# Miniprotein binders against q9bqp7: the designs that were tried, part 1

No score or structure here was measured in a lab: all are predicted.

Target 1, 240 residues: q9bqp7; the task's number for its first letter is 96
Amino acid sequence: VPQNWFPIFNPERSDKPNASDPSVPLKIPLQRNVIPSVTRVLQQTMTKQQVFLLERWKQRMILELGEDGFKEYTSNVFLQGKRFHEALESILSPQETLKERDENLLKSGYIESVQHILKDVSGVRALESAVQHETLNYIGLLDCVAEYQGKLCVIDWKTSEKPKPFIQSTFDNPLQVVAYMGAMNHDTNYSFQVQCGLIVVAYKDGSPAHPHFMDAELCSQYWTKWLLRLEEYTEKKKNQ
Structure headers, positions and changes below count from the first letter of each chain, unless a header shows other numbers.
ipSAE, averaged over its two directions, is called F for ESMFold2-Fast, E for ESMFold2 and O for OpenDDE. V2 adds 0.75 times the mean of E and O to 0.25 times the DockQ between the complexes of E and O.
Where letters were taken out, [cut] stands.
The coordinates of atoms that the task and the answers printed are left out; those that the model quotes come from them. Centres of patches stay.

## First folded at step 1 (miniprotein)

Design t1 (at its last look DockQ between E and O 0.07; V2 from the best seeds 0.00; counts 0 for: pae E 18.2 > 1.5, pTM E .546 < .8, other shape alone 8.733 > 2.5, placed apart)
Fold by OpenDDE base, look of step 1:
Structure t1 (fold): chain B 240 residues (1-240), chain A 85 residues (1-85)
Amino acid sequence: as target 1 above (240 residues)
Amino acid sequence: SPEELKEKVEELIKKAKELIEEAKKLAEEGDPELIKEAEKKLLELFEKAWELLEKGSPEAVEEAYELLLEAMEIIEKLEKKLEEK
């Protein structure tokens, strides 16, 4: 059991979406503070085995591609992910903000891959918006808060070249999603609560994306997991 | 041969997927000992896959890496389910 247990859900917030659907999705800027990001917590709490395997992979990739080739590969992966998120933000933004849809951003296999998911996405509440958990002292930038099949979710968009048909194949992404949920549910900048998560794995070849829906029960299970990672991070930082 | 290596990699991938499904099933059944055994088997398979893929093409290395990552995620989830019990 986490020593510093905190609920993922806020009992003081109504689960009912306030009837004022904000006509414009929230976009709170990420403040660069001494506060750790969700991503930083997860990265620094990887197991020694995970770190070792990643380093071996990196060294092997450098041997095969060269140092410059590996830098280019990493840059391309990063750029593809960034362009995908930018395209999704453009698609999910209200039409009035859609002035500069770069049609080239929309012509990707990843965008094709998510089309069937986007049909079930509505009621966008936030896009690329910062969340802060004041009590647990962490921050994050969430991709999207919207209704998926009528359920309000934190949605996290991922790119993959390989099929990830199971939520178990999405690494720490479930932890990231629940960390964002817990932060948002307790962030004073947000007036609503989320009870569900959604990880969407988009594919480069345009094959149908895999949606990994997380109900409130599954979110609660991963939340306990997140709290343990956060405690481990906090302990490691006290010992440095 | 590159073809033999590819076949071995494909076989390892298949075995890894089978072990992943077994580990998931064991996790659902909630038997901690079976989960640990599945985890151990998965790790051993991935170590072998890695040794083979160290000799492979960049594409094979990428594939092995993704499998290793998947395996590690499953292991972490299994470990955590064990700690919660």
Scores: ipSAE 0.016, ipTM 0.285, lowest interface PAE 7.7, mean pLDDT 81
Fold by ESMFold2, look of step 1:
Structure t1 (fold): chain B 240 residues (1-240), chain A 85 residues (1-85)
Amino acid sequence: as target 1 above (240 residues)
Amino acid sequence: SPEELKEKVEELIKKAKELIEEAKKLAEEGDPELIKEAEKKLLELFEKAWELLEKGSPEAVEEAYELLLEAMEIIEKLEKKLEEK
């Protein structure tokens, strides 16, 4: 149980009446601050099981590809993820500035994978936008805030390769989403709040992406776990 | 058979020793009998891999690599059972 519990929702902020419908999605710039990011907190508080699985996956990949091949592989995965997010931001932006060169960006299997999900996405309110929890003092960069099947969500886009090598990504995807949600709901740069989350896993081969919807109750359960991770991080910093 | 393969397998053995120790800690939360059987199999596989690497021939190094792949499969199966719980 966290020592300093704090609500994920802001009782001072009105529920979604859609009274503020911005013509352009918010894109608040990320500040390089001393306060920790969501990703940093999660990385620094990984369980022994998470560390073990990541090391085993790394070893398998190094055996298959060699050390230089593994470095190239991980660089390419990072580039593909970056291009995926760039393409999604372009697709979801109402002010579109697509050039002929950007059409090559849209040819990835990951973009094909999410097409059926994008049909259910509307009312985009934020893209690649910084959030800060002003009371708990952490920061993040969320991917998207939009309606999914009529419910306003913080949406997190993840990439996955074909099911041969196990991808030992973080076990913390739900924690990342709720941390962004809590920060946004208490960030004065935002005039609205969200009660739901969505994790979308896109596949390199273009297979249909799988959505993982998180309603308010599930978000509240993961919020408690996030607060424990933030508390653990803070305690580690005191002992450093 | 390349000397690069031998070097990769030797590095894997060092990493696998650490991973086996961590797998034993994870298994303390699971089925005791299944965990003991997996531990016994892993020990046998790593002992055989160590013996082959001490021989150092290209054929022995390749066989050691195959044994380590089998050991990693056992670890993956055990971890998947823990994730279901």
Scores: ipSAE 0.000, ipTM 0.148, lowest interface PAE 18.2, mean pLDDT 73
ESMFold2 (binder alone), look of step 1: mean pLDDT 75; pTM 0.687

## First folded at step 2 (miniprotein)

Design t2 (at its last look DockQ between E and O 0.04; V2 from the best seeds 0.00; counts 0 for: pae E 11.9 > 1.5, pTM O .676 < .8, other shape alone 9.521 > 2.5, placed apart)
Fold by OpenDDE base, look of step 2:
Structure t2 (fold): chain B 240 residues (1-240), chain A 85 residues (1-85)
Amino acid sequence: as target 1 above (240 residues)
Amino acid sequence: SPEELKEKVKELIEEAEKLIEEALKLAEEGDPELIKELEKKLLELFEKIWELLEEGSPEAVLEAYELLFEAMYIIELLEEKLKEK
């Protein structure tokens, strides 16, 4: 049990999103603060096993591609992920705010992969928006807040070349999603509450993306795990 | 600090890159098409991560870290497919 328990949901916020469809999604800039990001907390609290697996993979890639080839490989993977998120932001943004859609960004297997999910996405409330949890002292940048199949979700878009049919195969992504939910639900910049999460795993070949829906119960379970990771991070920082 | 976060993201990229390599070796023995797809996706993620780290804004570093979690998940999938052999 976390020593510093804090609820994921804010009892002071009504569960009913005010029915005003925000005409424009929120895009709150991330502030440069000494506050750790969700991603930083998760990275610094990886298990020895997770670190070992990542290190072993890197060593193998360096052996196969060489150091320069591996840097090029990692740079290309990053660029594809970036382009995918940029394309999604462009698709989900109101048409009036669409800078010239680089048609080349929309011509990806990842965008093809998510088309069936995008049909079920509506009521976009935030895109690439910063969240801050003032009490628990962490920040994050969430990809999207929208309705999926009529349920308001924090949506996290992921790229994968391998099928991830199970939420358990999404590593720390469920922790990231609930961390963003908990921060947003207590961030004064947001007037609404989110009770659900969605991880969408997009595939490079254009095969149908896997949606991993997280209901309020599952979010609460992962929230407990997130709090434990945050405590571990805080303890490690006190000992440095 | 943003600089400390950048260094941590670099460390995690380095770790993720290692997992991809192991996953690639294991995938070559099993489903070469799926392995190639996962390799390409991991490469795309790492390019984005490095670009964001080079930009060095707190926002970019945070995005880079989120992409690292995606990369780590791909790596885990690669490892699972490799264990099924």
Scores: ipSAE 0.012, ipTM 0.244, lowest interface PAE 8.9, mean pLDDT 79
Fold by ESMFold2, look of step 2:
Structure t2 (fold): chain B 240 residues (1-240), chain A 85 residues (1-85)
Amino acid sequence: as target 1 above (240 residues)
Amino acid sequence: SPEELKEKVKELIEEAEKLIEEALKLAEEGDPELIKELEKKLLELFEKIWELLEEGSPEAVLEAYELLFEAMYIIELLEEKLKEK
């Protein structure tokens, strides 16, 4: 049990915004400051076994590819993810103009992979939008807030070359989603809250993406785990 | 040969994925009497992961790390289930 428990949901907020809310998805800019990001907290609180194995993997890759080859490999993985997110933002933004470059961006296997999921996505409220938890002192950049099959969700998009049919296969991604959710629900830039999460894993070959839905109960369970990781991070920083 | 190495990596991955499935089922049950069986499955899984790392191709190494993350999550799940009982 975390020492400084804080609720993930805000009882004073509605999960159904009214007609006077903006029709264009929110995009709050991320500000660089001293408070940690969600991803930094998660990276800095990895277990020693996890860190050891990742470092061994890095050294093995450098041995096989050289430093420049490893840099190119990791850059290509990053580029695939970046192109996927750019395409999704274009598809989900009602103001975007389709162009020849947009057409090529939309042809990737990853976009084919998510088509059946996108049919169930509507009511986009935020895209690539910053969140800040003022009380717990962390920030993040969430991918999307929209309805999925009628439920308003924080949605996280992932690319993968390997199938991930179970939520357990997404590593710390559920912690990331609930951390964004908790921050958004207590961020004054947002007038509504979200009680559900969705992780969508898209595949390079166009195979059907795997959706991983997180209802409020599951989100609450992961929220407790997130609070423990945040406490661990804070304690490490104090002893630095 | 390159073809033999590719087939060995494929076999290791398939065996590791089967061990993941079996270990996940045992962890979900959370039966204290089955913890020893779960431990055996996880130890065999770690051996397969290590064999992938020794093969050393970029694809085998990346897969080994993905399998390791899944194994660590299964351990976390087991701990949670045992605390419930």
Scores: ipSAE 0.000, ipTM 0.199, lowest interface PAE 11.9, mean pLDDT 75
ESMFold2 (binder alone), look of step 2: mean pLDDT 73; pTM 0.652

## First folded at step 3 (miniprotein)

Design t3 (at its last look DockQ between E and O 0.04; V2 from the best seeds 0.00; counts 0 for: pae E 14.9 > 1.5, pTM E .418 < .8, other shape alone 2.674 > 2.5, SAP 70.753 > 70, placed apart)
Fold by OpenDDE base, look of step 3:
Structure t3 (fold): chain B 240 residues (1-240), chain A 85 residues (1-85)
Amino acid sequence: as target 1 above (240 residues)
Amino acid sequence: SPEELKEKVKELIEEAEKLIEEAEKLAEEGDPELIKELEKKLEELFEKIWELLEEGSPEAVFEALYLLFEAMYIIEELEKKLKEK
């Protein structure tokens, strides 16, 4: 059990979205301060096993591609991910629908992959928006807050070359999503609350993306794990 | 060893964190949009790395390391830009 327990949900916030769909999604800039990001916390609290698996993979990929080939592949994977997020922001932003969409950003297998998910996405409330948890002292940048199948979710978009049909195959992504949920639910910049998470795994080949829906119960389970990671991070920083 | 690798990844993360802090200071001093963009990229990379590490599949771990190398490249680019000032 976490020593510093804090609720993921804010009982003072009403679950009822104010019926006015905000005409414009929130885009709060990330204020980078001495406050750790969700990403930083997750990174510094990786298990020895996770780190071992990563280096074994790296070494294998370097053996297969060479060092330069591996750098190029990594750069390409990142660039594809960035372009995918930029394309999604453009699709989901009402204002950017009027900008000359770079048609090249929209012509990706990843965008094709998520089309069936996008049909169920509505009521976009935030895009690429910073969240801060003042009490637990962490920050993050969330991809999207929107309704998925009529449920308000923190949505996290992921790219993969391989099928990830199970939420367990999405690593710390569930922790990231609930960290963003918990922060947003207690961030004074937001007037609403989220109770659900959604991880969408988009595929390069355009095959249907896998939606990993996280209900309030599953979010609460991952929230406990997140709090333990945050405590571990805090202890490591005190011992440095 | 898995332990040595963990320590190396921790060192790289700590180094990346310092570079982000330095780049933030430079951005406050009026440094070009490029540093902020590289910092954003680095953060996004680290997020993906963590995602891939938790899946724990050999394939996901491989993808995570790929992203780690990109992060290292961005770190090196940030270091170069910080030294050119």
Scores: ipSAE 0.015, ipTM 0.234, lowest interface PAE 7.2, mean pLDDT 79
Fold by ESMFold2, look of step 3:
Structure t3 (fold): chain B 240 residues (1-240), chain A 85 residues (1-85)
Amino acid sequence: as target 1 above (240 residues)
Amino acid sequence: SPEELKEKVKELIEEAEKLIEEAEKLAEEGDPELIKELEKKLEELFEKIWELLEEGSPEAVFEALYLLFEAMYIIEELEKKLKEK
């Protein structure tokens, strides 16, 4: 159990829309600071066995491909994810002219993969927007906040080149979602809150994406696990 | 390249399979229930490893490497335990 428990939901907030809310989705800019990001916390609290495996893999890749070849490989993986997120932001934006353009970005298999999910998405309230938890001292950049099948969710988009990768559908993805949710629910830049999460795994070949819905109870369970990872991170930095 | 990485993983799988054969020869002298349990675990790991290599994405190949090192650790522990006897 976490030593410093904090609630994921904010009882002082409503999940209902306000007339004063912006008509376009929020996009709060991310500010560089010393407060750790969600991804940094998760990366630095990996098990010692996972760190050892990754370092050994990295060294073998560098030996095989060279330093520059390894950098090119990792850069290409990053670029695929970035292009997917850019395309989704364009599709979900109220900017109809960009959405109607038949660009190479909009013709990817990943975009085809999520089409059946996008039919159930409405009421987009935030896109590529920063969140900060002032009390717990962490920051993040969430992908999307929108209604999915009538429920307001923090939505996280993930790419996979092959169908249904086993471990990637279950490992740290739920922790990312709840960390963003908890931060948003207590961030003064937002006037509303969310109680649900959604992880969407898109496939390069266009196969139907896999949605993983997280209701409030499941989010609360993962929130406890996130708090433990954040405590572990904080303890490591105190005893550095 | 991803293709070169996949070939490297396949080479390591061949080494692991050789180690398993050596452990099985030693196991005929050892505790049959322990060996059966370890063989079952190794079969499950290798089945998963081959599924991930068939998928072939960078993430799947990385996961396959992780499982392969776990399998090799299990094989090494089995060989050490059998040598003590």
Scores: ipSAE 0.000, ipTM 0.149, lowest interface PAE 14.9, mean pLDDT 71
ESMFold2 (binder alone), look of step 3: mean pLDDT 71; pTM 0.597

## First folded at step 4 (miniprotein)

Design t4 (at its last look DockQ between E and O 0.06; V2 from the best seeds 0.00; counts 0 for: pae E 5.4 > 1.5, pTM O .613 < .8, other shape alone 3.006 > 2.5, placed apart)
Fold by OpenDDE base, look of step 4:
Structure t4 (fold): chain B 240 residues (1-240), chain A 81 residues (1-81)
Amino acid sequence: as target 1 above (240 residues)
Amino acid sequence: DPEELAEKIEKLLEKIWEILELLEKLGDPEAAEKVFELLEKVFELMEKFEEKGDPELLKEAEKLLKEAEKLLKEVKEKLKK
């Protein structure tokens, strides 16, 4: 049980999004503060098991590709992910005039992969927007807040070369999503609350993306795990 | 249920890791080697499971999971002695 329990949901905020669909998605800039990011907390609190799995994968990839080949592969994966997020921001942003859409960004297997998910996405409220949890002292940059199948979600877009049909195969991504939800629900820059999360795994070959929907109950379960990771991070920092 | 199997594999990995930590403390290299071999089999199962999501692979994974659980029990029994 977390020592410093804090709710994921804010009882002072109405679950009903105020009917004013903002004509423009929120894009709050990330402030460069001494406050740890969600990503940093997760990376520094990985379990020994997670570290072992990643190191074994890395060693296998280095054996197959060589050290330079693995560096190139890692750089290409990162670049593809970045381009995918830029393309999604362009697609989901109402103000980006068709003229600034680099057509080359839209011609990816990853964009093809998510087309069936994008059909169910509406009411975009935030894109690439910073969240801060003032009480728990962490920050993050969320990809998207939108309605998925009529439910307001924090949406996190992921790229994969391998199928990830199960939410468990997404590692710490569920923790990232709920961390963003909890921060947003208590961030004064946001007037609304989210109760659901969505992880979308897009595939390079254009095969249909896997949506991993997280209801309020599942979000609450992962929130408890997130709080434990945040406590572990805080303790590690006090001992350094 | 593939999700239930994934959860069972994760729980098995957690248990195997706890045993590895205990073996590192005990300094038993032979027991550690057997646990590493078990970990390798579980990881191979996870990789196959992630790649194919195939119901037939699920049955194979369930069999290997049962073998892994048996091995885990045997290692735990050896550690209690």
Scores: ipSAE 0.022, ipTM 0.484, lowest interface PAE 4.5, mean pLDDT 83
Fold by ESMFold2, look of step 4:
Structure t4 (fold): chain B 240 residues (1-240), chain A 81 residues (1-81)
Amino acid sequence: as target 1 above (240 residues)
Amino acid sequence: DPEELAEKIEKLLEKIWEILELLEKLGDPEAAEKVFELLEKVFELMEKFEEKGDPELLKEAEKLLKEAEKLLKEVKEKLKK
């Protein structure tokens, strides 16, 4: 139980979908400053078991690929994830971004992987947009806010290479989603709020992506866990 | 005694952390692999203990941790030479 509990939802804000007419999705610029990001909080509060699993995976990769091969591999994975997110932002924009669309950016197994999910996504309200929880003092950059099967969600896109399941051993994806949700719901740059989350895991080989839907009750459960991680981070920062 | 067993778990986790910190300083990847394999078995034993509650699993984990410490000391001595 957190010492500084705070609600994930804002009762002074609409939780209904906006009008169906198209509009330009929000893209609030991220201002990296002195307050911590969601990803920094999660990275600095990993359990000893999480750290061990990551170091074990790293050691096995280095033995397989060599030190230089491992560095190249991780750089390529990062680049492909970045391109995937850029491609999704281009695809989901309601404007005439087709003029600016890079053909090579859109040709990937990851984009093929999510096609069946994208059919259920509509009403895009935000893309690659900064969120700030001014009261709890954290920031983030959410991937997407849109309706999924009629429910307005914070949507987080994740990539996975099927031969390496250990990369997916970070069980923090739901915490990341609810942290973005709580920040957005209490950010004055947004006039609406979100009660649901969606994690979409896309695959390099184009296999159908897996959606993981989080209803309001599940989000509230993970919100409590997020508050504990934020509290732990704050206590560690105070002692540094 | 559940409290005594919880204390043993806490001590095992702290020992694992100490070993991981020493491994970061180790300059021998093959020796590091062997130590990581021992630590992986320790985590598996602790997970089985949480499922079954058998105290002998914690005793086996302690033995593997001591083996990992011994291996680290042997490798560190070889690197000096």
Scores: ipSAE 0.037, ipTM 0.545, lowest interface PAE 5.4, mean pLDDT 80
ESMFold2 (binder alone), look of step 4: mean pLDDT 71; pTM 0.610

## First folded at step 5 (miniprotein)

Design t5 (at its last look DockQ between E and O 0.10; V2 from the best seeds 0.00; counts 0 for: pae E 8.8 > 1.5, pTM O .550 < .8, other shape alone 9.691 > 2.5, SAP 87.838 > 70, placed apart)
Fold by OpenDDE base, look of step 5:
Structure t5 (fold): chain B 240 residues (1-240), chain A 81 residues (1-81)
Amino acid sequence: as target 1 above (240 residues)
Amino acid sequence: DPEELLEKIEKLLELIWEIAELLEKLGDPEAAEKVFELLEIVFELMEKFYEKGDPELLKEAEKLLKEAKELLKEVKEKLKK
C-alpha cells in the first residue's frame, strides 16, 4: 500500500462537460522544472530486471544490425512515432484541419491503423497538453483527452511493429495514463476530470490498432501501482 | 494472461538479477552472459517506448541505457578481475 495515498479522482470536479468547454482543445505547454515527469518516474523506477531485458534486446539488435544500423533503426522508430503523434494532433485539432495537413504525415500505416479508433473519438478537450499534480509533485505531457465511444478518456497513442492485443503487453503505459489522469484531475488548469483511460496501439503495416480501454476500476488499480512507483522514485532521489 | 506473463517476466528479471549479483560475487563471466540475454527483453520494452516518439522518454531511455551500459561495463570489469 502506498504510504502517501492520494485519490486519482477529484470529487470536487464534475465529469460533465461544462457548457463552457472551449471549442479548442487545451494545449498547455510543459514547463521544464525540477519536478519529475511521469516518464522520468517510470523510467527511473524500472526494475533491474526490466533494464536487463532491454540491454539484451539492444545487444541482439546490435549484433543483427550493427551499431550504426541499430542507431538508424532507433532513430527511425523515434521519428515514426513523432510523426504519428504530429499527424494525430493535426487530425484531432479543429483548427489545423483546414490548412497544411502535410499529406505525407497522413499517408502512414500507423494513421491507417487508427482510422477505426478515430471514428469513435470525439469531443477533444486537450492535445499535447501538460498536466501537473501539485500535491504528488509530478508533471506530464498527455497526448489527448477526448471522448472515446462517449466516455471521456485520457488517450495515449502508441506505435508498434508487433501486435499488442493485451493491455499488459503495453508495460508501463497504463501507469502513464493513470498518472496523467490523476494529475489532470487535480491540475487547476483543467475544469473537468477524467475517469477512463485509453491506450491505442497503432501498427506500422496499417493493420487495425488495438484499443485498450481502462475503466474507472482498472484505472484505480493502476493508480495504486503508479503511487508505488512514485514513492520508489522519491526514495531513490533522497538517497542520491 | 498478459498479467501473468508480466509477472513471469518480472520474476525472470528478479532471477536474472539474483544471478547477476551472484555472478558479481563469484566472478563468473558465463553467468554474466546469461544476464545479458535477459537484458534483451527489456530493450524490447525500450523499443516500445521509442515507438511512442516521446522525446523525453527517449532521453531518459538513452540515459538508462547509458547507465545500464556503465553498470555492465563495471560488471565485466569485475569479472575480468
Scores: ipSAE 0.016, ipTM 0.266, lowest interface PAE 7.3, mean pLDDT 80
Fold by ESMFold2, look of step 5:
Structure t5 (fold): chain B 240 residues (1-240), chain A 81 residues (1-81)
Amino acid sequence: as target 1 above (240 residues)
Amino acid sequence: DPEELLEKIEKLLELIWEIAELLEKLGDPEAAEKVFELLEIVFELMEKFYEKGDPELLKEAEKLLKEAKELLKEVKEKLKK
């Protein structure tokens, strides 16, 4: 139980934009500032057990691949993730007059993996857009805000080489989603709010992606856990 | 079942960490090797869980929990000396 609880939803904000809302998705630029990002908070509040596990995994990989091989492996995984997000932003953006797509960017197992999910996505409201929680003082860069099967969600796209059929398998990803939701709902750059979340795990071989839908109740449960992590971060920096 | 398996894996990691803290006091290389062997087995169990989420892994997790608890008792007893 957080010492300083704060609601994830803003009761004075509508779920739906008014009739004057633009059809072009929002893309608020990320501003450099002194407040921490969601990913920084999560990285700085990993348990000692989580840090130990990651170190053992790293040592195993280095033993198997060599240090240079491990660096190449991790760099390639990061690049594939970056290309996947770029492709999704391109696919979900409205066309202007003429837009060239890098055909190699659109040809990947990850893009094939999410095709069945994209059929259920509509009404894109934001892409690669910054959010800031004005009261709790944290910032993030969300991947997408769109309707999934008729429900407006913050959507987070993940690449994985391992199956993630259950939401518990996604570790801190649900905390990222709810932190972005809370920030967006209390950010003056946005006139609407989101009550649901979605984590989409895409696979390199093109296997059907796993969607992990988070309704408002589940989001509230993870929001409490996020608040604990943010509180822990704040206490850590206070004592440095 | 997948939630039960994840819970057991988390308990294993907490226990193994406690054992590692106590082993620094003992300075026993053979005991340290046993802890690292156990950790490698737990890492393999985690990988299998995230690949499958298979309830059959519960037997393996429970066996490892028993082994870790017995090792913890042994280490604590040695520290009393």
Scores: ipSAE 0.012, ipTM 0.338, lowest interface PAE 8.8, mean pLDDT 77
ESMFold2 (binder alone), look of step 5: mean pLDDT 72; pTM 0.620

